# Ledger of designs, part 4: VH-VL binders against C2 domain-containing protein 2 (C2cd2)

Target 1, 194 residues: C2 domain-containing protein 2 (C2cd2), of Mus musculus (Mouse) (e9q3c1r45to238)
Amino acid sequence: EPDELRRRESDTLLSWILTRDSWGNQWQAAWVTALNYEAEKRGGPLRLSFQKDPRPQSLQLTVEKVSSVVKSTQEKVVICHVVGETLQFLVSAGPASATGSECQLYDVHLSPFHLKVEFHMEEKREDIQIRWSFTHVPETAIKIQPQAPGEKQALGVNMLSEALEDLFKHLVNAASPSVFLSTKPTQVKEAQSL

## First folded at step 5 (VH-VL; framework fv_patecibart)

Design B5 (from A4 with heavy chain D108E)
Fold by ESMFold2-Fast, scan of step 5:
Structure B5 (fold): chain C 194 residues (1-194), chain A 123 residues (1-123), chain B 107 residues (1-107)
Amino acid sequence: as target 1 above (194 residues)
Amino acid sequence: QVTLKESGPTLVKPTQTLTLTCTFSGFSLSTSGVGVAWIRQPPGKALEWLAHIYWNDDKRYYPALKNRLTITKDTSKNQVVLTMTNMDPVDTATYYCAHTEYQLLYGEAFDIWGQGTLVTVSS
Amino acid sequence: EIVLTQSPDFQSVTPKEKVTITCRASQSIGSSIHWYQQKPDQYPKLLIKYASQSFSGVPSRFSGSGSGTDFTLTINSLEAEDAATYYCHQSSSLPWTFGQGTKVEIK
């Protein structure tokens, strides 16, 4: 019975978070951060930089809970199906010796996406950390295309579309994006802005 | 057939600079994905990676030794040169160069090695 | 930096017996693990790359398995020429690191 109450409270919190107007922006920012971490961890002669897509995005998301497990008084895991029209990123690829000067910009789309996602919720001091990962390979079509013919060519980069698609798929599977939900009033911090 | 061979001084005094050359054949260091690494092995100890250079002139160094190491290439001569400053007796080791082929998703293995050259550091 | 721990440090094995060497990473490295053989006073030779892919010319008795943090090199039927020190190497993240080595001798 105590475990059932904790389960219901956490499920309600996750549902509330996922339906907030700010969620889409936090979701995209968390993915960009996590993908960049995994890309840097790989090392090697290529530098990959994921960027937030500045174009307007319409969220056509459906979230369905599959199961949940209470691991402790401060930890819970919820498994969900997340279905949408498109998950998109901008990625810059170039030699590791260059910083934005010899780079190619690509659009990367997962379309449509159907992700089986494991959400980890953990209390950390005054914050609740929500971290997520895939439970298996995504059922998605990955499309990668150059955004525009650059005036500067990525020297030393010879990548086929298939190799970029495989790389993106591996990085997405390895990434563990997260957000922190503060229990403190956000309005107090905004009021301190001069 | 890919072959590599290390050359340089076999005896170095403390505080001196070591310069080693790797001369290779059977591949070009202008080919996309190709690189050359330097690895050393002190007597009776494990292997230690030192530095890496890639076809696009990108360079990587072992962080604790980065300020002492310089790796360069001359693709027309099929050579890679490693320079290590301020040598110490603890740097006594057999130094190897090795061929690599970068795989974007997984990094690289040291697939073909040179025979190695023993460098002794003593006063 | 990622630490690779091999076990056992030493193994004396009767000819034709199966040899198993393990390599444990301090954090997940996917399949970015490679295995080398070094005979006394010789340079290392690649046996297995990317956890399970045999390098060209390597006898079929050598095989590799594992993913994540736990990896195994297996010699199915030990031959006299297999007496050597075996090293694992990770290429998942910089700096690249090697295990401490496992010495295999013929009994």
Scores: ipSAE 0.000, ipTM 0.529, lowest interface PAE 12.3, mean pLDDT 78

Design B6 (from A4 with heavy chain D108Y)
Fold by ESMFold2-Fast, scan of step 5:
Structure B6 (fold): chain C 194 residues (1-194), chain A 123 residues (1-123), chain B 107 residues (1-107)
Amino acid sequence: as target 1 above (194 residues)
Amino acid sequence: QVTLKESGPTLVKPTQTLTLTCTFSGFSLSTSGVGVAWIRQPPGKALEWLAHIYWNDDKRYYPALKNRLTITKDTSKNQVVLTMTNMDPVDTATYYCAHTEYQLLYGYAFDIWGQGTLVTVSS
Amino acid sequence: EIVLTQSPDFQSVTPKEKVTITCRASQSIGSSIHWYQQKPDQYPKLLIKYASQSFSGVPSRFSGSGSGTDFTLTINSLEAEDAATYYCHQSSSLPWTFGQGTKVEIK
């Protein structure tokens, strides 16, 4: 039963991490950075630029099926299932030869998603490095909506959808973006000042 | 500022059930990452952790006492209640509740404590 | 469960002397150790969290060090108000456990 106590403690930790605004903002920024890196790396027919929505957005993630927990003095590994209704961001898209004037802004939704993820948490100095990887390909639908509906579109939504699906396939299956959470006294004091 | 205060009976007979209430201010048990623990100290002995309740209503108990302990919260009243069944003279102790300070990796410190309430178990 | 063993159990120290209290864990706990001060007839107060981080308002003469299984609380220059019992506490693994305490008296 000591293992049961450790498992429930791990579940509480993951739930708390996923509800923290600081982590959510850092993770979203890291994810956008990874998307931009992959897009620029490619010499394809489209020019893509990814942006975080500046308006506050909630991460509505549910953690299920904690499959295993591994402890070490400075490293913790937890395997679990992360389920969410939607993940949202912005993309500016146009032909590869385009300047900003020929690009259009689109709102992109990934829904639903179900990921089996491995969370690696390592304490490094005053920061905790969080890395994750996917153990299987998620079944995700991509929904794209222009920010200025009714205007003549330079790109077909179908072409953009295909490009994004290919990009996500590479990002999800090959990339493991990292997020750093600060453990500096300031964050701890803010939690205590509740 | 954060404050906590324990209340309940100071004298309990063997086999009876003890109910202690922790009333707090300066924080909300609806706030993510916040928790409240119960710790006791028998006269002249070391501190013993008993139970912990998290903001999400998740609960942890000391294994040897888990079948006797129940911890609950009432967020609207700013209260956490500990119930302990089948009291025995060996359970005589000062009982404390404490606010928990959290660090991401397995870390909870008991940062702010109540003043404690002495519970004597005697026939 | 993880057992914490403190040493010494008791020490009587002259003012301004350096006091060292050790806490040894039965298995590795990383930096998940916390130190509390309890004066007679008072509730415990947090001094040091996560092995080496001072809690707010704690005098700078208190410091903590160590990792893994061996931890130390140091009072660099003992003051009269420091007469108390000191406890270590581990939060690495449930159930959370405390050491047996070290009582510090002024000569």
Scores: ipSAE 0.000, ipTM 0.500, lowest interface PAE 13.3, mean pLDDT 76

Design B8 (from A4 with heavy chain K59E)
Fold by ESMFold2-Fast, scan of step 5:
Structure B8 (fold): chain C 194 residues (1-194), chain A 123 residues (1-123), chain B 107 residues (1-107)
Amino acid sequence: as target 1 above (194 residues)
Amino acid sequence: QVTLKESGPTLVKPTQTLTLTCTFSGFSLSTSGVGVAWIRQPPGKALEWLAHIYWNDDERYYPALKNRLTITKDTSKNQVVLTMTNMDPVDTATYYCAHTEYQLLYGDAFDIWGQGTLVTVSS
Amino acid sequence: EIVLTQSPDFQSVTPKEKVTITCRASQSIGSSIHWYQQKPDQYPKLLIKYASQSFSGVPSRFSGSGSGTDFTLTINSLEAEDAATYYCHQSSSLPWTFGQGTKVEIK
C-alpha cells in the first residue's frame, strides 16, 4: 500500500535524525532560541529567559501522520505529523529590570506534544533543514513548577505559575524552531575489493 | 572489512516456505543508518529488490510480494533472516543480501554484496 | 512504481574505446541512481552511487552523470576485465527498482 510505504519512509527519516550525534543539542538549542525570541518580542512587565534542561531527556518522536512528500530534480520536501512523550525546559522569570536575585527558576514540562515537521533536502547541500511547529497543545499537557519551591516560599506561587503557564502557552504556539543538520559522515566504511 | 554470506536450502518444493540467513561481519546492525537488503536474480534476468531491514527495526517489502515475505534481524548473532512462503517455480533465483547506509536525501545504495545462493524450486 | 529503462541492451566494443550506457527513469528521481557491475557467474559490485560518486576502489575510468530522468554511466577506455552486465538502480521511491541491464562484451 502507498500510505504504508510513505509512513515507513518517514519513520526511517525520523530515526536517522534522532540518532545523529548533534541532534539532541540542536533540538534543545532550537527550542530555546525560538522561545526566547518570542518572549523578547512580546515584552511586558514579566520577562522570561529559557534554558535547555541539562537533565537527560527522551528524544523519541513517532510519526502520527504523513501529510505530503514532494520531490523534484533538485529538492525533496517531507511533511509529517509527529508525537513526542515529554519536552522539558528551564525558564527564569522575573521583573523586566531584575538583577538575578528577583528572578526564580521554573521547570516546564509538556507531555504529550504534537508537531508538524517539515524536512527540506536539496541536492548538493551537506545539510538538511528541519522546521517544526505545534499543531495542538492541550491545556492539561503543560505543567510549570518552581525549580526550588522551598526557597523563600514566596506567597502567591499558585497565581504566578498560572499566569506563567498561560504566557508559555502563547509563546509555544508562536515559536517556529528550525535546524540545519549536517549529513556529513563521521565514520569511514571499509570497501569490498573489486 | 565488511562481508556478508547467504545460507539456506538450495532446493525447495512448490508450496513450501524458504528460509535464508545472511551472516555478516565488519559492521553492526545497531549502528545508526545501517541496513541489510535482500535482492534476487532469476536465471538470465534482471535484479529484483525484495526486502530491507534497518538498524531501527524498520522493515520494507516489495509490495507485490509483501504477504509472502518476512525479514528479521538478530544483532547479537550478526544475522538477517528472510522467509518467503508458498514457493513457486518462478521464484527460482540466486538470492543475495547486501549492506546499505541510509542516505537521507536519496535513500540507499547496495554497496557490499554477499556471494549469493541459488535456490531452485522444483518438485 | 518507477520504471528504469537502459539502453543499449547489448554492445560489443573494441578495447580502449569509450562505452556509454544510459538509464532513463519514468519520473524524476533527482540523483537517486546507482550503478552496478556484474561479471559472469559473479555477484554485483557497486561502481557509482548518487549518480556521480565513485565507490571506493573503483577504477577512475568509470564515471556517472545525469539528474532527474536521464542518467549515464561512462567507461572512458574499456579494458578486457570490464566485460560484464551493468545495472542501474533507483532509491528515490519505494519500491526500489532496477533497470533491465546492459551487457558489454569485448570484440
Scores: ipSAE 0.000, ipTM 0.552, lowest interface PAE 12.2, mean pLDDT 82

Design B9 (from A4 with heavy chain K59D R60Y)
Fold by ESMFold2-Fast, scan of step 5:
Formats: sequence, structure tokens, C-alpha cells
Structure B9 (fold): chain C 194 residues (1-194), chain A 123 residues (1-123), chain B 107 residues (1-107)
Amino acid sequence: as target 1 above (194 residues)
Amino acid sequence: QVTLKESGPTLVKPTQTLTLTCTFSGFSLSTSGVGVAWIRQPPGKALEWLAHIYWNDDDYYYPALKNRLTITKDTSKNQVVLTMTNMDPVDTATYYCAHTEYQLLYGDAFDIWGQGTLVTVSS
Amino acid sequence: EIVLTQSPDFQSVTPKEKVTITCRASQSIGSSIHWYQQKPDQYPKLLIKYASQSFSGVPSRFSGSGSGTDFTLTINSLEAEDAATYYCHQSSSLPWTFGQGTKVEIK
């Protein structure tokens, strides 16, 4: 029963870390960075630029599975699986030769999503490396919609959206964003009164 | 081989509706990326794009003529139909249909054309 | 709409001479330009697509170049059968538009 209690406490801690507002901002930024890296690495005739959605979003994540892998006496990896309702990004897409005016802005939604999250810890290190990736890309609905759909006046909007869905599945599967989280306690100091 | 052929009336009276049919072979309008366009050329003048329809039923029209134009497809008959309402003598032209393959970066070239059909609008 | 302006409107050329036709777009269109040949009383035929790619079966004397706003169609050595009107066409933005045409005659 002690193992069950420790597992519950671990799940609660990981859920708390992953649902903090500051954490949400960090991992969204990490996803944007990783996706842009993969898009640029791909190259090709189509220019893609991913952007963080500035709109406030309610982020709800559920921790599904937790397991530990000990690589050595000084190195420990904790793996967990996290599910969420929706992950949102903005992407601009257009010809690589475009000056920007020919780029169309799209809303990208992944719903639901399932992530594998890896916490890498080393003895005496003051930070934890957090890495994540998608585990169920075929079961994740990837919806790409033009920001300003308008009438059927702009050619290629629907064709580009269809092509981008397959491309985005590739980019998402290739992306492996990571951040370093400091484990050092932050000191809080009260303001002095005059 | 890809072939297209236009058919329809050669004489139309002012205010009447023109219906032109493009019958094609050598490709399917259910194939991803494939489209068919209608282009016209008044006697002695330049080419003018009128309308386009794609494999996914997306249709596009020259804005100034949009209220007069309808383009439809019948994939089972290998046909694309253009309808133009309220014909005027200035609409006298040779009307062409053409095959396209959409390229995501560059758009469409009209690679194979029909022979064209001259439509004269007069009383 | 994007306006395409061709130059010259007309040229009379001796056989075997080099012919150059230019097409200028009112705004940048990348490489979304295509060239057509229309002989008298015939339908247009595609020569060059995407600024520089020769269409199947087109003689090697025809070539295209350019990007952005300035494009060129070149006939390296004019043959009698090349007497025709040549049109450029942009597919960068709707509505798609054509140039006014360049008529090439054999002198």
C-alpha cells in the first residue's frame, strides 16, 4: 500500500507542475520553437512559421501513467503519459518566395492529444530536463483552419489546409521540445516599510 | 493522352443564357489536384480567365462576372459545364476549356486546351 | 488584380534570329508565370510553366527566365513555324490574369 500512496503523490506533483500557468507558457513556447526548427530543417518550397496563440487558454492535463527508469546510480528518468483536450498554435503558410503579403494565417488545433513526458534527473544537478512527444498522432484530430476564411475568393485555401494537415502530422511527430526546470527553491523577500 | 472539347450553341441572342459543356478524356476530375478552367478570347483580343473548378468541388470566378457565371462538374460523364446569364454582344468570343494540375507553390498552368468554340451574341 | 504588361506588342524578325519577349507584373508573383503560344486561328498551347520549366514536347529553342516582377521568354533561333502571338499568365493571385500578348511575325 505504501507504493500506491507514493504513486498518488507523484501523480499529484506532476499534474501540479504541468498545469501551472508559468509552465503552460514555457512548454507552449518550447513547442513553437521545436516546430519551427523542424519546419526550417525540412526546407522546401513552402514557408511555415509557427506562433504562440496569445489568447488566454484554459489548459487541463490529466496524468495517465507513470513509470521510472533507472539508467545508473546517479541518473534517473521518470516517464509519464499526459492527455489534454486541445493544443493550439498559429501558423503562417505561403510560398518560400513570398514577401509576407502572400502568406495565409491558420489556426491549428490538436484535439484530443496524448503526450509522453520524460523527466531526466542527474544527482547533484540543479535542473530537470523535461522532454515530450506525441504518442497517438493517428488518433489525434489535427484541424487546420484559415484565420480569415472569407468567401471562396482566395484560391488554394482549402487545398493548402488539406496538404498542411499531413505536413503538420509529420512535423508534430518529429518535434521533441524540451525545457530545463530549476529545482532550486526561490527566495521570497518582503518589501521593507519606511 | 489528355483531350478536351467544348460544345454548345454558336449563336446566342442578347439577354439569353449560354450553356457550354467541356467533355474530356485521359484524366479524372476526382484525382487530387486536378481542375478544369474556362477561358475566353474576344476576336482579336487577349485571353480572359472566367472560371475554374477543382476535384474537391471548389469553384472560382472572375469577380466582375461572378453573378453571371456558374461552373459545375459531372465526374461520371467526364464533363464540366459553364453557364453564363444575360449575354451581351461584348461577350462574343471563342470559349476554351483547359486542364490544370494545382501546384501548391506556383498555382495552375493551363497545360492542355480544347479546340475552342466561337459564340456569337447578336440579334 | 495583378496586371501583366508585355513588351514589345509586336516584332518582325528574320529567321534564325533571337527573339526576347518580356512580361512585367504589377506586384511580385514569385515564379507563378506561364507562357503560351497561339498561332493564327488556333488554340493556345503551353510552352513554359513556373517561369522556367519547359512543357512536354516543346522545342528546346524556347526558354523562360525571371522571378518576382520581371520575366522573359526567349526563342534562341526563330523558325518560320514560330510566327504566333505569345501570352504570359500569372497564377499567383485570383483573379488569374493574362498579358496583352506579343505578336511575332517572320520578316
Scores: ipSAE 0.006, ipTM 0.483, lowest interface PAE 11.2, mean pLDDT 77

Design C1 (from A8 with heavy chain Y107T)
Fold by ESMFold2-Fast, scan of step 5:
Structure C1 (fold): chain C 194 residues (1-194), chain A 125 residues (1-125), chain B 107 residues (1-107)
Amino acid sequence: as target 1 above (194 residues)
Amino acid sequence: QVTLKESGPTLVKPTQTLTLTCTFSGFSLSTSGVGVAWIRQPPGKALEWLAHIYWDDDKRYYPALKNRLTITKDTSKNQVVLTMTNMDPVDTATYYCAHRYYDDSGTYTGAFDIWGQGTLVTVSS
Amino acid sequence: EIVLTQSPDFQSVTPKEKVTITCRASQSIGSSIHWYQQKPDQYPKLLIKYASQSFSGVPSRFSGSGSGTDFTLTINSLEAEDAATYYCHQSSSWPLTFGQGTKVEIK
């Protein structure tokens, strides 16, 4: 039964999150924020800057496993493992000394991606902190493609791609995106249809 | 090198209980993300998943058979045991155990990457 | 449960020809489809995981594609050793399910 309770609880939380109007907007933004934070923290000769992919992205998450549920008088934590179909964003890459014209823009896709998701709730708070991370990003799930292949041939594209992939793996493994979602009920008018 | 091997009776009478043991090497069921599944294949038919057990003792069963199935592990012996009650001739099949790594901390995620050789179980009076 | 339907059930193919096997899911499963090869009287072996990712040691003539509900396994140039039954498998939802299989024979 504990496994069934954990599944029901995680399903309820995940369903609630996915039906929030703001979730899709916060999802990609949280990733970009966390990855840029790790990129700045690392430093180094190769510079990466992440931005939201403006193209529409399908966000479908499936709960594979609920690994633990912890409840205390003041805090409740639900941990689950989820699988997503695709995660997409744009990455500008170039030397740390670059003046813009030396940077190459890449499309990055993770397909599939696996997350450990933690839901943290506290008594008397009106929000839930949702934190997630990759346990590990498999090499075969990463697709990196330059947006203008062959246009910036002077940069040694093949060697840059290998260094870019290595740095990207480091950054995604270090990133821990999070959001705070309000648990306050949506106010509706009494005359409004269901 | 990861290996799995199934063992148990090759002939079972109707209404009896089947007990199969999967003995493995090259990995530990104490490792986060590791799991072992049981899959069967009736002669000339498709593969069907039966049960799965994770490193943390979390268990999954095929819904239509869950009242007949029990999966357990003994981490110290590197063994996973499947028990199926009330055997019927339609349960005649080759039974496989397979390695599955889910936690996305390694190379093998989601798929049954390494399989045992299988053991044929015939249910007949 | 998610039902996987493979097409065709059977193919008899001349060596060096291209083989295409399709797997259709009853609902979207993203990329959580895996392909197995089972030769006569042998256990299944993983070929492709997550729609398009080759498992280690698998020959380059095997490739996978697709997303959502429609998936394809391609054998670019069939070799005699490829005579087998091929199965798709989804890991998107419990219970885990397999397709009915596609048997490939050499002419």
Scores: ipSAE 0.000, ipTM 0.493, lowest interface PAE 14.5, mean pLDDT 79

Design C11 (from A8 with heavy chain R100S Y101T)
Fold by ESMFold2-Fast, scan of step 5:
Structure C11 (fold): chain C 194 residues (1-194), chain A 125 residues (1-125), chain B 107 residues (1-107)
Amino acid sequence: as target 1 above (194 residues)
Amino acid sequence: QVTLKESGPTLVKPTQTLTLTCTFSGFSLSTSGVGVAWIRQPPGKALEWLAHIYWDDDKRYYPALKNRLTITKDTSKNQVVLTMTNMDPVDTATYYCAHSTYDDSGYYTGAFDIWGQGTLVTVSS
Amino acid sequence: EIVLTQSPDFQSVTPKEKVTITCRASQSIGSSIHWYQQKPDQYPKLLIKYASQSFSGVPSRFSGSGSGTDFTLTINSLEAEDAATYYCHQSSSWPLTFGQGTKVEIK
């Protein structure tokens, strides 16, 4: 009976989080922030800068196989398999000393993906912090493509694409995106905004 | 089979630092949902939780002792290490490490399902 | 911190009798209570997790119940090998805490 109750709570919370109208934008912004942090921390001869893809995107996620780990009344980890068709970013790549003209723009995407994801949820005063990371990445394709300057330029960068894919795999595995959800009443925030 | 075993000095002088190592087998501390705790028991007294470390390197300490405690893990060696500074005779106890329980579906960490045999640490001059 | 109070502190019981040990929490902990058995000079062993879920290999004579603040461990028909000290433990809030223990002896 306690197992059934906990499973219901876990499933409901995940469904709520992942089906929020704002989730797609928060998800992408959190990933961009976390990937940039890891890229800067790593350093090296290549400079990578991630940015939000301005093109319309639909983040359609389905949740499969859920388990939960309760660390306290205010802390919970939900472990699930998240399946999606695409996860996309824009990235600027070039030498660490590059000026804008020496950097190239690439489309980076995971397609399709089936990722084991840990969602860490912690109540902190008036906020709920949600943080996530990949715990097991099944074999998947990270694809890097130059942003449409022409076929000749695309061919010229093919020798680098495998090295860049390996670097992006490292960054994706190291990143830990997070968002904060306020538990304050909506009417209070609206009054403060006015 | 899950097994844990504590090792370290059995005699410590007052003001010295105690370092205990928990070596385990049958599980990995990189597996989601897994944690290891340190619990002590003074002779003839109740169990007292000291510290906990999780697969994600999240660390928790008993508040009154947290300035004296450090817990770390080495997942490649299957080891968890507890360090306690400024030892006092009142810290004389049997020290245990224990695996955090979870069912086959990964629900409910918090119970300690498998314990080490314990190591008695005596603090005296 | 959450204080767990066990009763009784000590119980001497004839074989085959029913034993009930209670654990009271100073505030509500839902079902986040666990029970351990510790025999003399041995390490503790988990019996019941999350108030009522039996751990693998534990004899069916052990059962747990309760929610909120009041919890019980029941040994249905005590056996000689059940002479031990029993501890409750809460995992609801940090720091994790244990009860003071209940010693069960065979008469």
Scores: ipSAE 0.013, ipTM 0.610, lowest interface PAE 7.7, mean pLDDT 79

Design C12 (from A8 with heavy chain Y101V D103E)
Fold by ESMFold2-Fast, scan of step 5:
Formats: sequence, structure tokens, C-alpha cells
Structure C12 (fold): chain C 194 residues (1-194), chain A 125 residues (1-125), chain B 107 residues (1-107)
Amino acid sequence: as target 1 above (194 residues)
Amino acid sequence: QVTLKESGPTLVKPTQTLTLTCTFSGFSLSTSGVGVAWIRQPPGKALEWLAHIYWDDDKRYYPALKNRLTITKDTSKNQVVLTMTNMDPVDTATYYCAHRVYEDSGYYTGAFDIWGQGTLVTVSS
Amino acid sequence: EIVLTQSPDFQSVTPKEKVTITCRASQSIGSSIHWYQQKPDQYPKLLIKYASQSFSGVPSRFSGSGSGTDFTLTINSLEAEDAATYYCHQSSSWPLTFGQGTKVEIK
């Protein structure tokens, strides 16, 4: 039972980290960063730029399922199913030949969404190193609204929706941020993205 | 249903390289938590773990044999391949591949739950 | 590496008698011990995982117990089909290791 107790303690810490309000801001930043990276990398017929919605918003994430795999006494992989009702951000979009004057802002809402996140935990010295990755393309519905709905739009919403779906497929390869946990159960340290 | 089957040469000369293929069905080695191992058993002797490969391509080898072993996977073909260099008569054994089960309930087996039928490899001049 | 030592190496048992096989680890492994049955000329089959959890389809006469360094596999009422070599295996630390095996035969 000592191994089962260690496992439950680690699972509790991960659930606590993932459901903190501070992680909502980090999740939105990670999405924006990953989407901008993939958009720049691909090029294509559209010019896309992503940014966080500056308006206050609440991102509520729930951890619905946790599975654990112990590789050794110092290594553990934890698989979490993270679900949310809404994730929102802004996208500036226009034809690839457009200048800033031809690009328009759109509100993008992902609702609902379901993420499968894999955490790799490794005990190093006095701390536990945690890294995460997305194992599957996010399951979500995409809703797009122009910020200036009465003005002429350079792009059709369907074209933008298709481009976003293609970009989401590449989030599986997005960079993983690092989190460092103290070996003491009540201490957690968050670090920068790798 | 999970099944695994080993294939490869049944007779190998000393100093040659052995290549064994494990072909499986009923699971994908792209599924998080899943792994496949190679275990051997010399005639009349105990079981000996050789190598393990995880879904994320993480590999483990028995330390004393590490310089002779290579484990790889081809997820599209549902195959895991083990190569062992510089074969010696002492390496004569039945070679098995085996699967681990990782449960949705948040528990894993850690054990080798389903095994292949095994393939006897004899090393002789 | 973690060394697993089984006892006894061999036993000949009358049908319906209780069989006890022990496995001792050279260092603590929590509950990360698993038991396999290998009948003559057949591949091994999982019986018990994590010291005490029965694998699906395994007869109820098989049970496991123990924690830390000392583990036991029990067959409460031996049947003729139980003639086999039994192996313990630890998954706590790399490299993974097996015990030397205990051969059980019917009188």
C-alpha cells in the first residue's frame, strides 16, 4: 500500500494544480502561443495572429479522469482528462496578401472542450519535475464572431473555422511548460515554458 | 482481444545478430500507458527480462545486455522488433514478447498480463 | 538490481492440500510483486498482480499476500491442473527481475 499512497498523493497534487484559477491564465497563454507558432510555420492562404482576450473572463477546468503508469520508483506518468465549458481568444485574420488595414478581429470560443493531457513526473534530488504534453487533438466546437459585425469582412467564417481546425491538430506537438514540486506535500513551484 | 506472436529465425550461428519481431493485435502502441517487453527463458531455467518499449518510445534494457540489445517499434504495423548482437550458445532460449495493461480506473497492472506463444532460438555452430 | 528468492525450489503435493510459495525481495518493493504460472512446455500466464489482486479468469483458489520484502502465493486446494512452475516478478525498479521459480508437482 505504500505505492498506492504515493500514487494518490501525486494525483491529488496534480488535480489541485490543474484546477487552480492561475492555471486558466496559463492555459490561454499556452493556446495563443501554440496557435501563433503553428500559424507562422504553415503560412498558407491566410494571415493569422492570435492574442488573449483582454476582457476579464473565467476559465473553469475540471479534471474528470486520471490514470497513472509507474515506470520506476522515481518515474510516473499521469494521464488526465481535462474538460471545460469555454476557452476564448482573439484572432486577427485576413488574406495572406493583406496588410493590417485589411485584417479584421474575430472572437473565438471553444465550447465545450476536452483535453487529454499526459504528465511526466520524475523525482530529481529534492524536487519532482513535471512536464506535460497533449496526447490527442482537442475535442471542441468552434464559434467565431466578428468584433465589427456590421462592417465588411475580408474572410468567410467557414474559411477561418477550417484554418483553426487544421492548427488545432498541431497542438499535439506544442511545447510543454515545466512545473517543479517540492518533496514536501504542501509545496508547489511553477516554472517557465520550455 | 489482445494477442501477440513472435517471429524470427529458429537457428542462429555464434557471432551473428538475432532479429525477432513481435506482431500484435487488440491494442495500439500509440495508446498512452501501453508497453511491450521481451523476456527470454533458457531451456529448464528461469525467466529473464531483456527489454521494454513504451508508447512514447521510452526504452529500457537489462543492464548487462544493454550493449547488445536494441528495441524498436513500428506503430503503423503493430510490431515491436528486438535485435541482439554477437549471439552465443548461452543465448539459446525461448523468446517471448508480452503486454502490460493500463486501466481507466486509474490503476495499472505493472505486470505482463498477456504473453506471446514464444519462439525457440537455438545458437549453435 | 533487486534479487527475488523463492522458497521452496520444489514441492510434491497431494491433491486438495494447501500450497504456499514465498518470495523474498532483497529490498522493499511495496506491493509491486506479480505471480505467474507456467505449465510444462507452455508460456507463462499471469495469476496475481500487485501482491494480492487476482487477474481475470484466475481460479479463486489462488491468492497472494505480503508487502515490503516478503510475499506469499497460496493455492488453497491443489488441483491436478495446477502442476506448474510458479514465478514471482517485481516491477518496482529497473531492471525488472524474476525469482528462480518454484516447481509444484502432483503426487
Scores: ipSAE 0.000, ipTM 0.495, lowest interface PAE 13.9, mean pLDDT 77

Design C13 (from A8 with heavy chain T109Y G110P)
Fold by ESMFold2-Fast, scan of step 5:
Structure C13 (fold): chain C 194 residues (1-194), chain A 125 residues (1-125), chain B 107 residues (1-107)
Amino acid sequence: as target 1 above (194 residues)
Amino acid sequence: QVTLKESGPTLVKPTQTLTLTCTFSGFSLSTSGVGVAWIRQPPGKALEWLAHIYWDDDKRYYPALKNRLTITKDTSKNQVVLTMTNMDPVDTATYYCAHRYYDDSGYYYPAFDIWGQGTLVTVSS
Amino acid sequence: EIVLTQSPDFQSVTPKEKVTITCRASQSIGSSIHWYQQKPDQYPKLLIKYASQSFSGVPSRFSGSGSGTDFTLTINSLEAEDAATYYCHQSSSWPLTFGQGTKVEIK
């Protein structure tokens, strides 16, 4: 069936990226790069700096919509819509004038999250470009929590938290992370005999 | 200019199968991002979404009616066909087809921007 | 499924007055709400998409606002041709659903 073939192709591509041992690091790095880029473009009185979360995280993505494919003589683009259970970030946040020591770390949690994922393949290239973006923002629950919540609160804390959440929503919606992955086997130096 | 027009029988007997055709112009169902939906409206009542078909032949159905509905497309004829089995007097309604476009705006469930004129289907013995 | 409840069911309004129609969703739908106008014996026409974005060709007197669960369609100065039933529609979740409609009459 054509529908089953398209779903199988999407599942194969998604499985391929998810099973790469470097994918978790590339996935986080792409998000951090895209989010920091959007944060820098915005400017304003609040500064957000995204960083890789060193804690173990589960990345589970499943295809929720049958893939579409656009083909030409030079290019093939496979598009699928995926859903993930949880997306987590570490964010350093505070006033733009603050020093690093005055900024506070926040845990940012999105659950569930929906993405449009595009696999771009070109006839004469040895890599695939993978790009993704949020597609179903209203369904996603966003939680932002300080890592040190026991500290005494200052006046205006609620205003800061609301502003951070609004800024984060904007940044997540604007971000367009991408990764280039080689379709060729990694070259390995010949083993030297003992 | 996008135009859609519904056609099919205006009278159907209970237990029979209804087949409606949506013929359109001004767009192609081979164009990435294009979709067509079927919506009905019983006399004096609210609009009800029934089914949707995407350019890539992906299909969605109203869950309570899924076992009665089939949506198909013929891209070469610029037509989308809805089939509904086991018709009942409560299915009496004006049936519309409508155009949708999925762009890169970050919203993939867009509004129905252009509608057909509708066709009234009466289910009666 | 997401239920959309419109208020009021009926409005009889003097020409040139401001009309406000509300739509409440049973769950948060962000900004995935759209508004349609349906005149008697005619097909629905899109007015506002994604809560606040005007569809092309729609008069500037129509505007939309809201987010989450509470949404509003406003007609800033009612004209005679605006007598119609107005429907909200959510695209946040399958199945797609519509409100029950608000009928606006000219006094």
Scores: ipSAE 0.000, ipTM 0.450, lowest interface PAE 18.7, mean pLDDT 78

